# VH-VL binders against q39962, part 9

Target 1, 193 residues: q39962
Amino acid sequence: DPTDGFTEVPLTEDNFVIQKPYDKPLNDRYSYKNGIRRLWVYENDKPFKVGSPTRPRTEIRIKGHDYSSGVWQFEGQVHVPEGTSGVTVMQVFGAVNKATALQLRVYNGDLKSYKSNSVATDIYNKWLRVNVIHKVGKGEITVFINGQQKLVVNDDGPAEHYFKCGVYAAPDGSSNYMESRWKNIKLYKSDNK
Short names: E, the ipSAE of ESMFold2; O, the ipSAE of OpenDDE; V2, 0.75 times the mean of E and O plus 0.25 times the DockQ between their complexes.

## First folded at step 1 (VH-VL)

Design pb3 (framework fv_ponezumab)
Fold by ESMFold2-Fast, scan of step 1:
Structure pb3 (fold): chain C 193 residues (1-193), chain A 123 residues (1-123), chain B 112 residues (1-112)
Amino acid sequence: as target 1 above (193 residues)
Amino acid sequence: QVQLVQSGAEVKKPGASVKVSCKASGYTFTDYYIHWVRQAPGQGLEWMGRIDPSGGSTKYAPRLQDRVTMTRDTSTSTVYMELSSLRSEDTAVYYCARVSYYDFRSGYYFDYWGQGTTVTVSS
Amino acid sequence: DVVMTQSPLSLPVTLGQPASISCKSSQSLVYSDGNTYLNWFQQRPGQSPRRLIYEVSNRDSGVPDRFSGSGSGTDFTLKISRVEAEDVGVYYCMQGTDWPLTFGQGTRLEIK
């Protein structure tokens, strides 16, 4: 199991910051009901910050446990409705010259590392368990889907890191409407260096 | 209206230090990296390094790492680039330019540039 | 470091004729995210550089459609379909794929 050897770091609602279009109230692009967090945007929504050239997003930013060293793990279960495409659903934030060290994106029902490496196929309308381990000292990020190792990539160098999940429209184009649903979001840490 | 406005021309002697400023306006200062690029007379462009105005983290070109320091002042939305132990070869126009750090695309590299600061090193 | 090599370094062109600039990298510019971080900049005499093209072929807003970028891997081209007097200046390719960021030597476009 990807969580073997890890200790859970408790998260409360105070650890979940929703980054959304600047002109929208929270409930217009986010809901939390029956343990399920829904996050959605439209391709023509405003960016998170006024004047930013970034595309629209509604993402959970996990706060309170930013890291620059050690071994950290994100866990969550994700459900992507059919029709959502061209969207980042999970990311490891922080890189020397890039905002993110890893983005997991959905394109036409396939979950990919950016546009290239497929980590899961035919993902629409089903729950997937996603675990992402970042070993900072090794510069390495490993992705597991349903407990199976699917990807190992290098991170993009030293930075303050944290995890995000939700929807973030891809730079090269997206569907008109984008949605992801998340449940059982957890954070883990290992004493390994 | 995005603007990057740089400090005026400098004339320095070899061995001195120079500190060039770049004042940002028209956008949220902490949302964009600022990079420094220089150009010697009649020569091409050389990347020097960058600073994250939010956290203050820096990354420098290896050949300049021992002589260059980048800092920022969030209260004035200003980035500074200081180059020490000046040589005649450091005579150049120094530019600041902005980069979006909210995504990986180099499409957001250097979308706005300062007007340039001429630094002349002569004895 | 990734070495960027431009050719020609000097490009005299007759007004209204096409112009083409080559840019070659010492290694593939395809990043781990599948994108190719190759940009083109124009510097008119006495001015700061201005970005024309990003990610190989995407034209910045306000850039005339007579400018186009193409290429893949290590070989890239900037084309001007019909050169105008205002196009005089130096053109630089730049890679954002690896540290440190590097530029080509520049190609000086002159009207003959």
Scores: ipSAE 0.006, ipTM 0.529, lowest interface PAE 11.8, mean pLDDT 88

Design pb4 (framework fv_ponezumab)
Fold by ESMFold2-Fast, scan of step 1:
Structure pb4 (fold): chain C 193 residues (1-193), chain A 119 residues (1-119), chain B 112 residues (1-112)
Amino acid sequence: as target 1 above (193 residues)
Amino acid sequence: QVQLVQSGAEVKKPGASVKVSCKASGYTFTDYYIHWVRQAPGQGLEWMGRIDPSGGSTKYAPRLQDRVTMTRDTSTSTVYMELSSLRSEDTAVYYCARSTYWYESFDYWGQGTTVTVSS
Amino acid sequence: DVVMTQSPLSLPVTLGQPASISCKSSQSLVYSDGNTYLNWFQQRPGQSPRRLIYEVSNRDSGVPDRFSGSGSGTDFTLKISRVEAEDVGVYYCMQGTDWPLTFGQGTRLEIK
């Protein structure tokens, strides 16, 4: 199991910061019911920050455990409704000369690393367990889907890092409406290499 | 067709435990919650709790949390509800019921399992 | 816990006449997303419950249009425009807005 050898780092609601279009009340783009966190955005929504050139997002930013060293793991289960495309659903933030070390994106029902390698196919309307392990000392990020290793990439250098999940419209275009649902979001840390 | 098929009737003595099963078919087992609802003879419906078959996470009614355990087996698409330290007031028909994660409204129900607790 | 109170508890009706059941909640059932998660179930004698209505007013597939749900906040109503013999049974409202999930005490519909 990807969590073998890891210790859970407890998260509370205070560790979940929602980044949303600046002009929208929280509940216009986010809800939490029965353990399910639902995040949605429209392609023509405003960015998170006034005057920012970034695309629209509604994302959970995991706060309180930013890291620049060690071995850290994100875990979550995600459900993407059919029709959502051109959207980042999970990020490892922080790289030397750019914003992110990894983005997992949905394109026409396939889950990909940015626009390239497919991590999972035919993902619409089903729950996927996503585990992402970042070994900072090795500069390595490993992605598991439903417990199976699917991707290993370089992290593009040292930075302050944290995990995000939700919906963030891709820079090259997106569907008119984007939604992802998340449950059982957990954070882990290990002293193992 | 969506179906939830429950195990057969049980007769137990006070202090015993009972384990009822609910086998799902006709849909993706891990995409819906399964809840347990019981009904004492001539009485109304009481929610006992639910399980998420994908992650195994559970949520129990506060009055029952010390005695109820819900588990699942994804290889057989089966949910189990175990109730321990049985008393006469636990005599009831026990139903499993399916809900979406969002609505928590029961769209399909099992046929029910009668549990009788008598000395 | 959210308390659900139904009225009447016993409802004798004449075939072909309308019937109405009230359901009141101790707290508003409007969730933070603006939706109201109020459901109605029918239980015929010796049978499992069957969902009739979800989210206040939405009929389940196969439910006759003589059944309708309405209401808001804390006050809800289930109406049957023309009662038929097969409508005999107990009707329950249920809230899905707050944990733990709770049911009304039930309304027994009988033909006179």
Scores: ipSAE 0.013, ipTM 0.591, lowest interface PAE 7.8, mean pLDDT 91

Design pb5 (framework fv_ponezumab; at its last look DockQ between E and O 0.03; V2 from the best seeds 0.00; counts 0 for: pae E 16.5 > 2, placed apart)
Fold by ESMFold2, look of step 2:
Structure pb5 (fold): chain C 193 residues (1-193), chain A 120 residues (1-120), chain B 112 residues (1-112)
Amino acid sequence: as target 1 above (193 residues)
Amino acid sequence: QVQLVQSGAEVKKPGASVKVSCKASGYTFTDYYIHWVRQAPGQGLEWMGRIDPSGGSTKYAPRLQDRVTMTRDTSTSTVYMELSSLRSEDTAVYYCARERGYSYDAFDIWGQGTTVTVSS
Amino acid sequence: DVVMTQSPLSLPVTLGQPASISCKSSQSLVYSDGNTYLNWFQQRPGQSPRRLIYEVSNRDSGVPDRFSGSGSGTDFTLKISRVEAEDVGVYYCMQGTDWPLTFGQGTRLEIK
């Protein structure tokens, strides 16, 4: 199990900060009911900051546990409805040569690392358990889907890192409407005992 | 065929514990929350709590939270509800019911009920 | 807790005649997403509860069209346009908007 050797880091609602189109009230793009966080955005939405050239997003930014060392793990379960494409659903933020060390994107029902490395196929309309382990000292990120290791990539150097999940329109090929649903979002740190 | 099948009737003395099972079939077990609802003889329905079978997280009714524990076994598609420190007022039929994990509706399928009798 | 109050608690009805059950909540059931999570359940004698209506007015699969739900905010109604013998039982409203989930007291529908 990818959580073997890890200790859960407790999270409260204060840790779940929503980045959304700047001109929309929260409930226009985000819902949290019965343990399910629904995040959505339209292709023509504003960026999350006034004046930013970035594309539209509605994402959970996990705050309070930013890290620059150690071994950290994100866990969550994601559901992507059919019709959502060209969108980042999970990220490890922070890198030397780019903004992020990892983006998991959905293209036409396939989950990929950015545009190329396949992680899972036929993902629409089902819950997937996603685990992402970041060994900062080794510069290594490992992705698990439903407990199975799918991908190992380099993190592109030292930086301050944090995890995000939700929807963030990719540079190319975004559908008009993009949605992901998330439940059981957890954070872990490796056992150093 | 989607169904929830519960364990059989129980007779307990005050102060004991009871553990009721609810086995799911005909659907993806981890896609649905399982709720527990009880009904005392001749009375209405009382919500007890719920469990997410995928991660095992729970939410309990505040008046019961110190006495109720819900667990699951994903390999057998079964949830369990354990109620401790039983009292005579815990005599009831206990139902499990499912709720879609990303849905805003609840309780489309119910188990057949398990009668728990607490007698001194 | 959100208190759900049903009336009447006992409803004798003649076969073929309409029936109406009221459910009132102690606070608005409109959730922050704009949806109203008010459900209706039927419990026939000796059976488990069965959902009839979700989100105020949506009929569950296999529920006869003689059942309808309506209302908004804090006031809700379940109607049966023509009562049949199999409709005997207890009817409950339930709110799903706020924790803990709560039910009305139940309305016992009987054939006169």
Scores: ipSAE 0.000, ipTM 0.471, lowest interface PAE 16.5, mean pLDDT 89
Fold by OpenDDE, look of step 2:
Structure pb5 (fold): chain C 193 residues (1-193), chain A 120 residues (1-120), chain B 112 residues (1-112)
Amino acid sequence: as target 1 above (193 residues)
Amino acid sequence: QVQLVQSGAEVKKPGASVKVSCKASGYTFTDYYIHWVRQAPGQGLEWMGRIDPSGGSTKYAPRLQDRVTMTRDTSTSTVYMELSSLRSEDTAVYYCARERGYSYDAFDIWGQGTTVTVSS
Amino acid sequence: DVVMTQSPLSLPVTLGQPASISCKSSQSLVYSDGNTYLNWFQQRPGQSPRRLIYEVSNRDSGVPDRFSGSGSGTDFTLKISRVEAEDVGVYYCMQGTDWPLTFGQGTRLEIK
């Protein structure tokens, strides 16, 4: 199991900060019910901050455990409804050459790293266990789906990192309606390298 | 290596214009905002404005909105800041800075600064 | 505009001793997304500014753990647990919550 050798970092609701269209109330783009966090956004929604030219998003920003060293792991179960496409559902924020070390995107039912490197196929309407391990010292990110290793990539250099999940419209090809659901979000840390 | 390299020092007369460049390298140019911040001699920092290199959209400080123009050249990964109707009080070191990520919250990489002197 | 007020403006410190800088904003820096966009910058003599802290308490990469940020709403503090010679310079707080971005006056840290 990808969590072997890791210690869970206790999270509270204070660790879950929501970014959403700036002109929408929280409950119009986010819900937390029965342990499930539902995040949605429309293609024509406003950005998360006034004056931002970025695409619309509704995302959870894991706060309070930003890191620039060590081995960290994000775990969560994600459900993407059919029809959601052209959207980032999970991010490892922070990189040298770009804003993020990793983006897991959904295109037509496929889960990919950005626009390439297929991680999973036929993901619609299913709960997938997602584990992302970031070995900062090695500059390496490993993605597991349902406990199986699917991807190993470089992190694009040392930076300050944190995890995000939800929906962030991709630069191109986004569906009008975009949604992801998450449950059992956990954070782990390892003393191993 | 990620870096912002600015153009050299400028000496201008009052009423003239100055155009300072900021060349980005080592990263995807269009993924980060570029901010401009100036510092008069012995004084603090003053935010001037921001440009998105991707689309060229800008946000200016109200005090400078009528005199400042920020542009970009994606082919050379260069952002320009032009300040017109120069005054002696515009004498300062001008910095460009890269914003981390997509959040409008901080600057992680700075240029080395460009000294602009306005004198009769 | 959001006014950022730092204190003190001059901070002489003995090597190895702690230092504390206050930054107060004229309005709450909590944004609608729940984040507080308060940053701390260090500017060593003859150098460009360097970000130390973002969102009140998060240290940037390479920043020693001697530096810590705290606060909420309108009151913020930068602390250095034990000042070193390399810490000499001017420190600025900055808010990124509202337009235009604004800085504090700066606090000059010097060694006694």
Scores: ipSAE 0.024, ipTM 0.683, lowest interface PAE 4.0, mean pLDDT 93
Fold by ESMFold2-Fast, scan of step 1:
Structure pb5 (fold): chain C 193 residues (1-193), chain A 120 residues (1-120), chain B 112 residues (1-112)
Amino acid sequence: as target 1 above (193 residues)
Amino acid sequence: QVQLVQSGAEVKKPGASVKVSCKASGYTFTDYYIHWVRQAPGQGLEWMGRIDPSGGSTKYAPRLQDRVTMTRDTSTSTVYMELSSLRSEDTAVYYCARERGYSYDAFDIWGQGTTVTVSS
Amino acid sequence: DVVMTQSPLSLPVTLGQPASISCKSSQSLVYSDGNTYLNWFQQRPGQSPRRLIYEVSNRDSGVPDRFSGSGSGTDFTLKISRVEAEDVGVYYCMQGTDWPLTFGQGTRLEIK
């Protein structure tokens, strides 16, 4: 199991910051019911910050455990409704020459690392367990889907890092409506990896 | 065919514990939550709690939290509900029912019920 | 806890006539997402409950169109346009808006 050898770092609601279009009240783009967090945007929504050239998002920013060293793991289960495409659903933030070390994106039912490496196929309307391990000292990020290793990439250098999940419209081409649902979001740390 | 099949009737003495099973078939077990609802003879329905079979997370009715435990076995697609320190007022039919989670799909499929009788 | 109150608790009806059941909640059932999580269930003698209506007015698959749900906020109604012999049983409303989930006391529908 990807969590073998890791210790869970407890998260509370205070560790979840919702980044949403600046002109929308929270409940217009986010909902939490029965352990499931629902995050959505439309392609013509406003960015998170006034005047920013970034595309629209509704994302959970995990705060309180930003890291620049060690071995950290994100875990969550994600459900992407059919019709959602051109969207980032999970990020590892922080890199030397760019904002993110990893983005997992959905394109036409396929989960990819940015626009290139396929991580999983035929993902619509199914719950997927996503584990992402970042070994900072090795500069390595490993992605597991349903407990199976699917991707190993370089993090492209040192930075302060944190995890995000939800929906963030990709730079070029998205569906009109984008939604992801998340449950059982957990954070882990290992001193022995 | 989507089904929830429960274990058979139980007769217990006060102070004992009972463990009822609910076996799912015909759908992806980890895609639905399983709730437990009980009904005392001639009375209405009372929600006891729920389990998420994918992560094992549980949420219990506050009145029952100290006595109820819900678990699952993903290899057999089975959910268990254990109630300890039984009292005569725990005599009821116990039902399992599925829920999609964040949706209107709540309690669309129910088990057949398990009668638990607590008497001296 | 959200208290769900049904009336009447006993409902004798002549075959072919309409029947109506009221369900009231102690607080609004509109969730923060704008949806109202009010469900109706039927329990025939000796059987498990069966869902009839979800989200106030949506009829479940296989449920006859003589059953309809309506209402908003704290006041909800289940109507049967023409009662048939097979409709005998107890009807429950249930709120899924707040934890713990709660049911009304039940309305026993009987044929006169």
Scores: ipSAE 0.487, ipTM 0.810, lowest interface PAE 2.7, mean pLDDT 92
ESMFold2 (binder alone), look of step 2: mean pLDDT 92; pTM 0.937

Design pb6 (framework fv_ponezumab)
Fold by ESMFold2-Fast, scan of step 1:
Structure pb6 (fold): chain C 193 residues (1-193), chain A 125 residues (1-125), chain B 112 residues (1-112)
Amino acid sequence: as target 1 above (193 residues)
Amino acid sequence: QVQLVQSGAEVKKPGASVKVSCKASGYTFTDYYIHWVRQAPGQGLEWMGRIDPSGGSTKYAPRLQDRVTMTRDTSTSTVYMELSSLRSEDTAVYYCARGPTYYEYSGSYYGMDVWGQGTTVTVSS
Amino acid sequence: DVVMTQSPLSLPVTLGQPASISCKSSQSLVYSDGNTYLNWFQQRPGQSPRRLIYEVSNRDSGVPDRFSGSGSGTDFTLKISRVEAEDVGVYYCMQGTDWPLTFGQGTRLEIK
């Protein structure tokens, strides 16, 4: 199991900061009901910050446990409705030459590392367990889907890091409407390097 | 309105240092890298480096890293570029230009969409 | 460093005629995120550069549709379908894929 050897770091609602289009009240792009967090945007929505050239998003920014060293793990279960495409659903933030060390994106029912490596196929309308382990000292990020190792990549150098999940429209090729649903979001840490 | 406004022209002698400022307005200062690009008279563009105003992290061109320092002041939304040990070959127009830091992609594809007016630095004896 | 090579360096064009500028990189510009960070800039005489094109083919807001970018991997082209007097200036390609960021030598577009 990817959580073996890890200690859970408790998260509360105070650790979940919702980044949404600046002109929308929270409930127009986010809901939390029956343990399920639903996040959505339209491709023509406004960015998170006024004057920003960034694409529209509704994302959970996990706050309070930013890291620059050690071994950290994100866990969550994600459900992507059919029709959602060209969207980032999970990120490891922080890199030397770019904003993110990893983005998991959905393109036409496939989950990919950015536009490239397929991590899972035929993901629409089912729950997937996603675990992402970042070993900062090794510069390594490992992705597990349903407990199986699917990807190992370099983290592109030292930075302050944190995890995000939700929907963030890709630079090009996004569908008109984008939605992801998340449940059982957890954070873990290990003393091992 | 989004603007980058640079400090005025400088005349320096060889061996001196020069510090050029770039003041940002009309956007969230910490959402964008500030790049520095210079252009010698009649020559092309040369990238010098960039700073992330949020954390202060910098990346410099290898040829300049021993002489260039970039800093920022978030209270005034201003970035500074200091070049030391000036030589005549450093005579150029120095530009600041913004690129996004927050969109989880390389800053370069929206990068350098807004430029300052340029600061002429003349190094002569 | 990634070396960016432009051709031609001098481009005299008759008003209303098309113009084409080539940019070649010493290595592939496809980044680890799957994006190609190839940008085109225009510098009119006495002015700051302005970006025309980002990610190979995307026009910046306010850039006329007579400008188009194309290419992949190591070979890129900027095309102006019908050159106008205001297009006089120097055009630069720039790669953002690898540190340090590098520009081509520039192509001077002149009216003949």
Scores: ipSAE 0.006, ipTM 0.526, lowest interface PAE 10.2, mean pLDDT 88

Design pb7 (framework fv_ponezumab)
Fold by ESMFold2-Fast, scan of step 1:
Structure pb7 (fold): chain C 193 residues (1-193), chain A 118 residues (1-118), chain B 112 residues (1-112)
Amino acid sequence: as target 1 above (193 residues)
Amino acid sequence: QVQLVQSGAEVKKPGASVKVSCKASGYTFTDYYIHWVRQAPGQGLEWMGRIDPSGGSTKYAPRLQDRVTMTRDTSTSTVYMELSSLRSEDTAVYYCARDYSWGYFDYWGQGTTVTVSS
Amino acid sequence: DVVMTQSPLSLPVTLGQPASISCKSSQSLVYSDGNTYLNWFQQRPGQSPRRLIYEVSNRDSGVPDRFSGSGSGTDFTLKISRVEAEDVGVYYCMQGTDWPLTFGQGTRLEIK
């Protein structure tokens, strides 16, 4: 299991900061009911920051456990409704020459690393267990889907890092409506030195 | 409306410690960092550090990290900044400021004057 | 630490005339997300600092449009198109890109 050798870092609701279009009340783009967090945006929504050229998002920013060293792991189960495309659903923030070390994006029912490396296919309307391990000292990020290793990439250098999940419209274009649902979001760190 | 209300002025002797409070209201306390910035008389602004009220994690300015401690009480939405081993050079107005990230500091407390004199 | 250098440090201006403040950083302020976290603050006499501009050029709510920010990389400018009496105070640039957060020395705007 990807979590073997890891210690869970307890998260409370206060560790889940929602980044949403600046002009929208929280409940217009986010809900949390019966353990399931639903996050959505429309392609013409405003960005998270006033005056920013970035595309719209509703993302959970996991706060309180930013890291620049060690071995850390994100875990969550994700459900993407059919019709959602051109959207980042999970990211590892922080890199030397760019904003993110990893983005997992949905394009036409396939889950990819950015636009290229396929991680899973035919994902619509199914729950997928996603684990992402970042070994900072090795500069390595490993992605597991349903407990199986699917991708290993380099993290592109040292930075302060944190995990995000939800929906973030891709810069190259998106569907009109974007939604992801998340449950059982957990954070882990390695028991190893 | 968002408010940050700080404790009143303090007069301390060299070598003492001072603990300044900043009470937040009008927003979800744990969604934003609280930073501390001080200003000596007639001088500029100096960043001291910040606390994440959610998990209690802190980052301090290297020059102050051995003397400064930041804590919070989530039940009262209050952040505390304690500075030990006070010197005359610590005489300043101490401000708390709210920040989501990147030093935006969108709301500031009214300031707390700390005077260190013999 | 990133060193922030402002010029001039003292800026006497006649009412209605323009004012310009320079801010230079010792390192590029472009963060890994492509954004530049340079912010400007105003402190009126006896008051707490107030945010004027964030991310180089974005005016805060309620800040008059006579204030504008510009720049990139390491060189930034705050301009006031027509100085008014209420603009008296000290102006600070500040970088949020790297820890620790650092302020410029401040520019004191005075009416002459």
Scores: ipSAE 0.005, ipTM 0.484, lowest interface PAE 12.1, mean pLDDT 88

Design pb8 (framework fv_ponezumab)
Fold by ESMFold2-Fast, scan of step 1:
Structure pb8 (fold): chain C 193 residues (1-193), chain A 122 residues (1-122), chain B 112 residues (1-112)
Amino acid sequence: as target 1 above (193 residues)
Amino acid sequence: QVQLVQSGAEVKKPGASVKVSCKASGYTFTDYYIHWVRQAPGQGLEWMGRIDPSGGSTKYAPRLQDRVTMTRDTSTSTVYMELSSLRSEDTAVYYCARTLYDSYGEYYFDYWGQGTTVTVSS
Amino acid sequence: DVVMTQSPLSLPVTLGQPASISCKSSQSLVYSDGNTYLNWFQQRPGQSPRRLIYEVSNRDSGVPDRFSGSGSGTDFTLKISRVEAEDVGVYYCMQGTDWPLTFGQGTRLEIK
């Protein structure tokens, strides 16, 4: 199991910061009911920050446990409705001179690392368990889907890191509507990996 | 209104240090990197380095890394650039500029300060 | 370091006519995330630079549509479809793909 050898780091609602279109109240683009967090945006929504050239997002930014060393793991279960495409659903933020060390994006039912490496296929309307382990000292990020190792990539150097998940419209184009649902979001740390 | 307001002109002797400030307003200070770019009289633009106001991490141009230091004060939304061991070749207009450090890329230099003239002369 | 080379360095143009500036990089500007970090800036006399274009072809808010950017890999172009008097100044391309960030040497646009 990807969590073997890890210790869970407790998360509360205070650790979940929702980044959303600046002109929308929270409940217009986010809900949390029955353990499921639903995040959505429309292609023509406003960006997170006024005057920003960025595309629209509704993302959970996990705060309180930013890291620059050690071995950390994100866990979550994700469900992407059919019709959602051109969207980042999970990220490892922080790289030496770039924003992210990893992005998992949905394109036409496939889950990919950025635009290239497929991590999972035919993902629509299914719950997938996603585990992402970042070994900072080794410069390595490993992705597991349903407990199976799918990808190993370099982290592009040291930075302050944190995890995000939700929906963030991709720079190369997206569907008109984008949604992801998340449950059982957990954070882990290992002293011995 | 987004503004980056820089400190006033400086005249320094060779061997001295200069510290230029850049005060940000109109946005969340910790959401954008601040870079420093200089321009010698009649010359082009030269990148000096950048600071992340949130964590304080810095990245400097290799040719300047032994002389340049960038810091910030989040309580005043101000970034500082200090250049030591000044030479006549450091005479330039020094600009701060903000960069959105975002998941889909780095959106460089969307707003610039007005510039600070630093003259190094004896 | 990535070397950015602009041509021409001096560009006299007649009001209302088109103008074109070339920018070439010594290596590909495509980063591992698939983005191409090529930007264009305008500096009017006595003013701070102003960003016109980011990521090759995206215009900033408030930049007239007569400005357009294009290109890929190592070869990029900034075009002005109809030059106006306020376009006088120096234009710089800039790469953000590799550290350190580097600028082209600049192209001075003048009305003839």
Scores: ipSAE 0.028, ipTM 0.632, lowest interface PAE 5.6, mean pLDDT 90

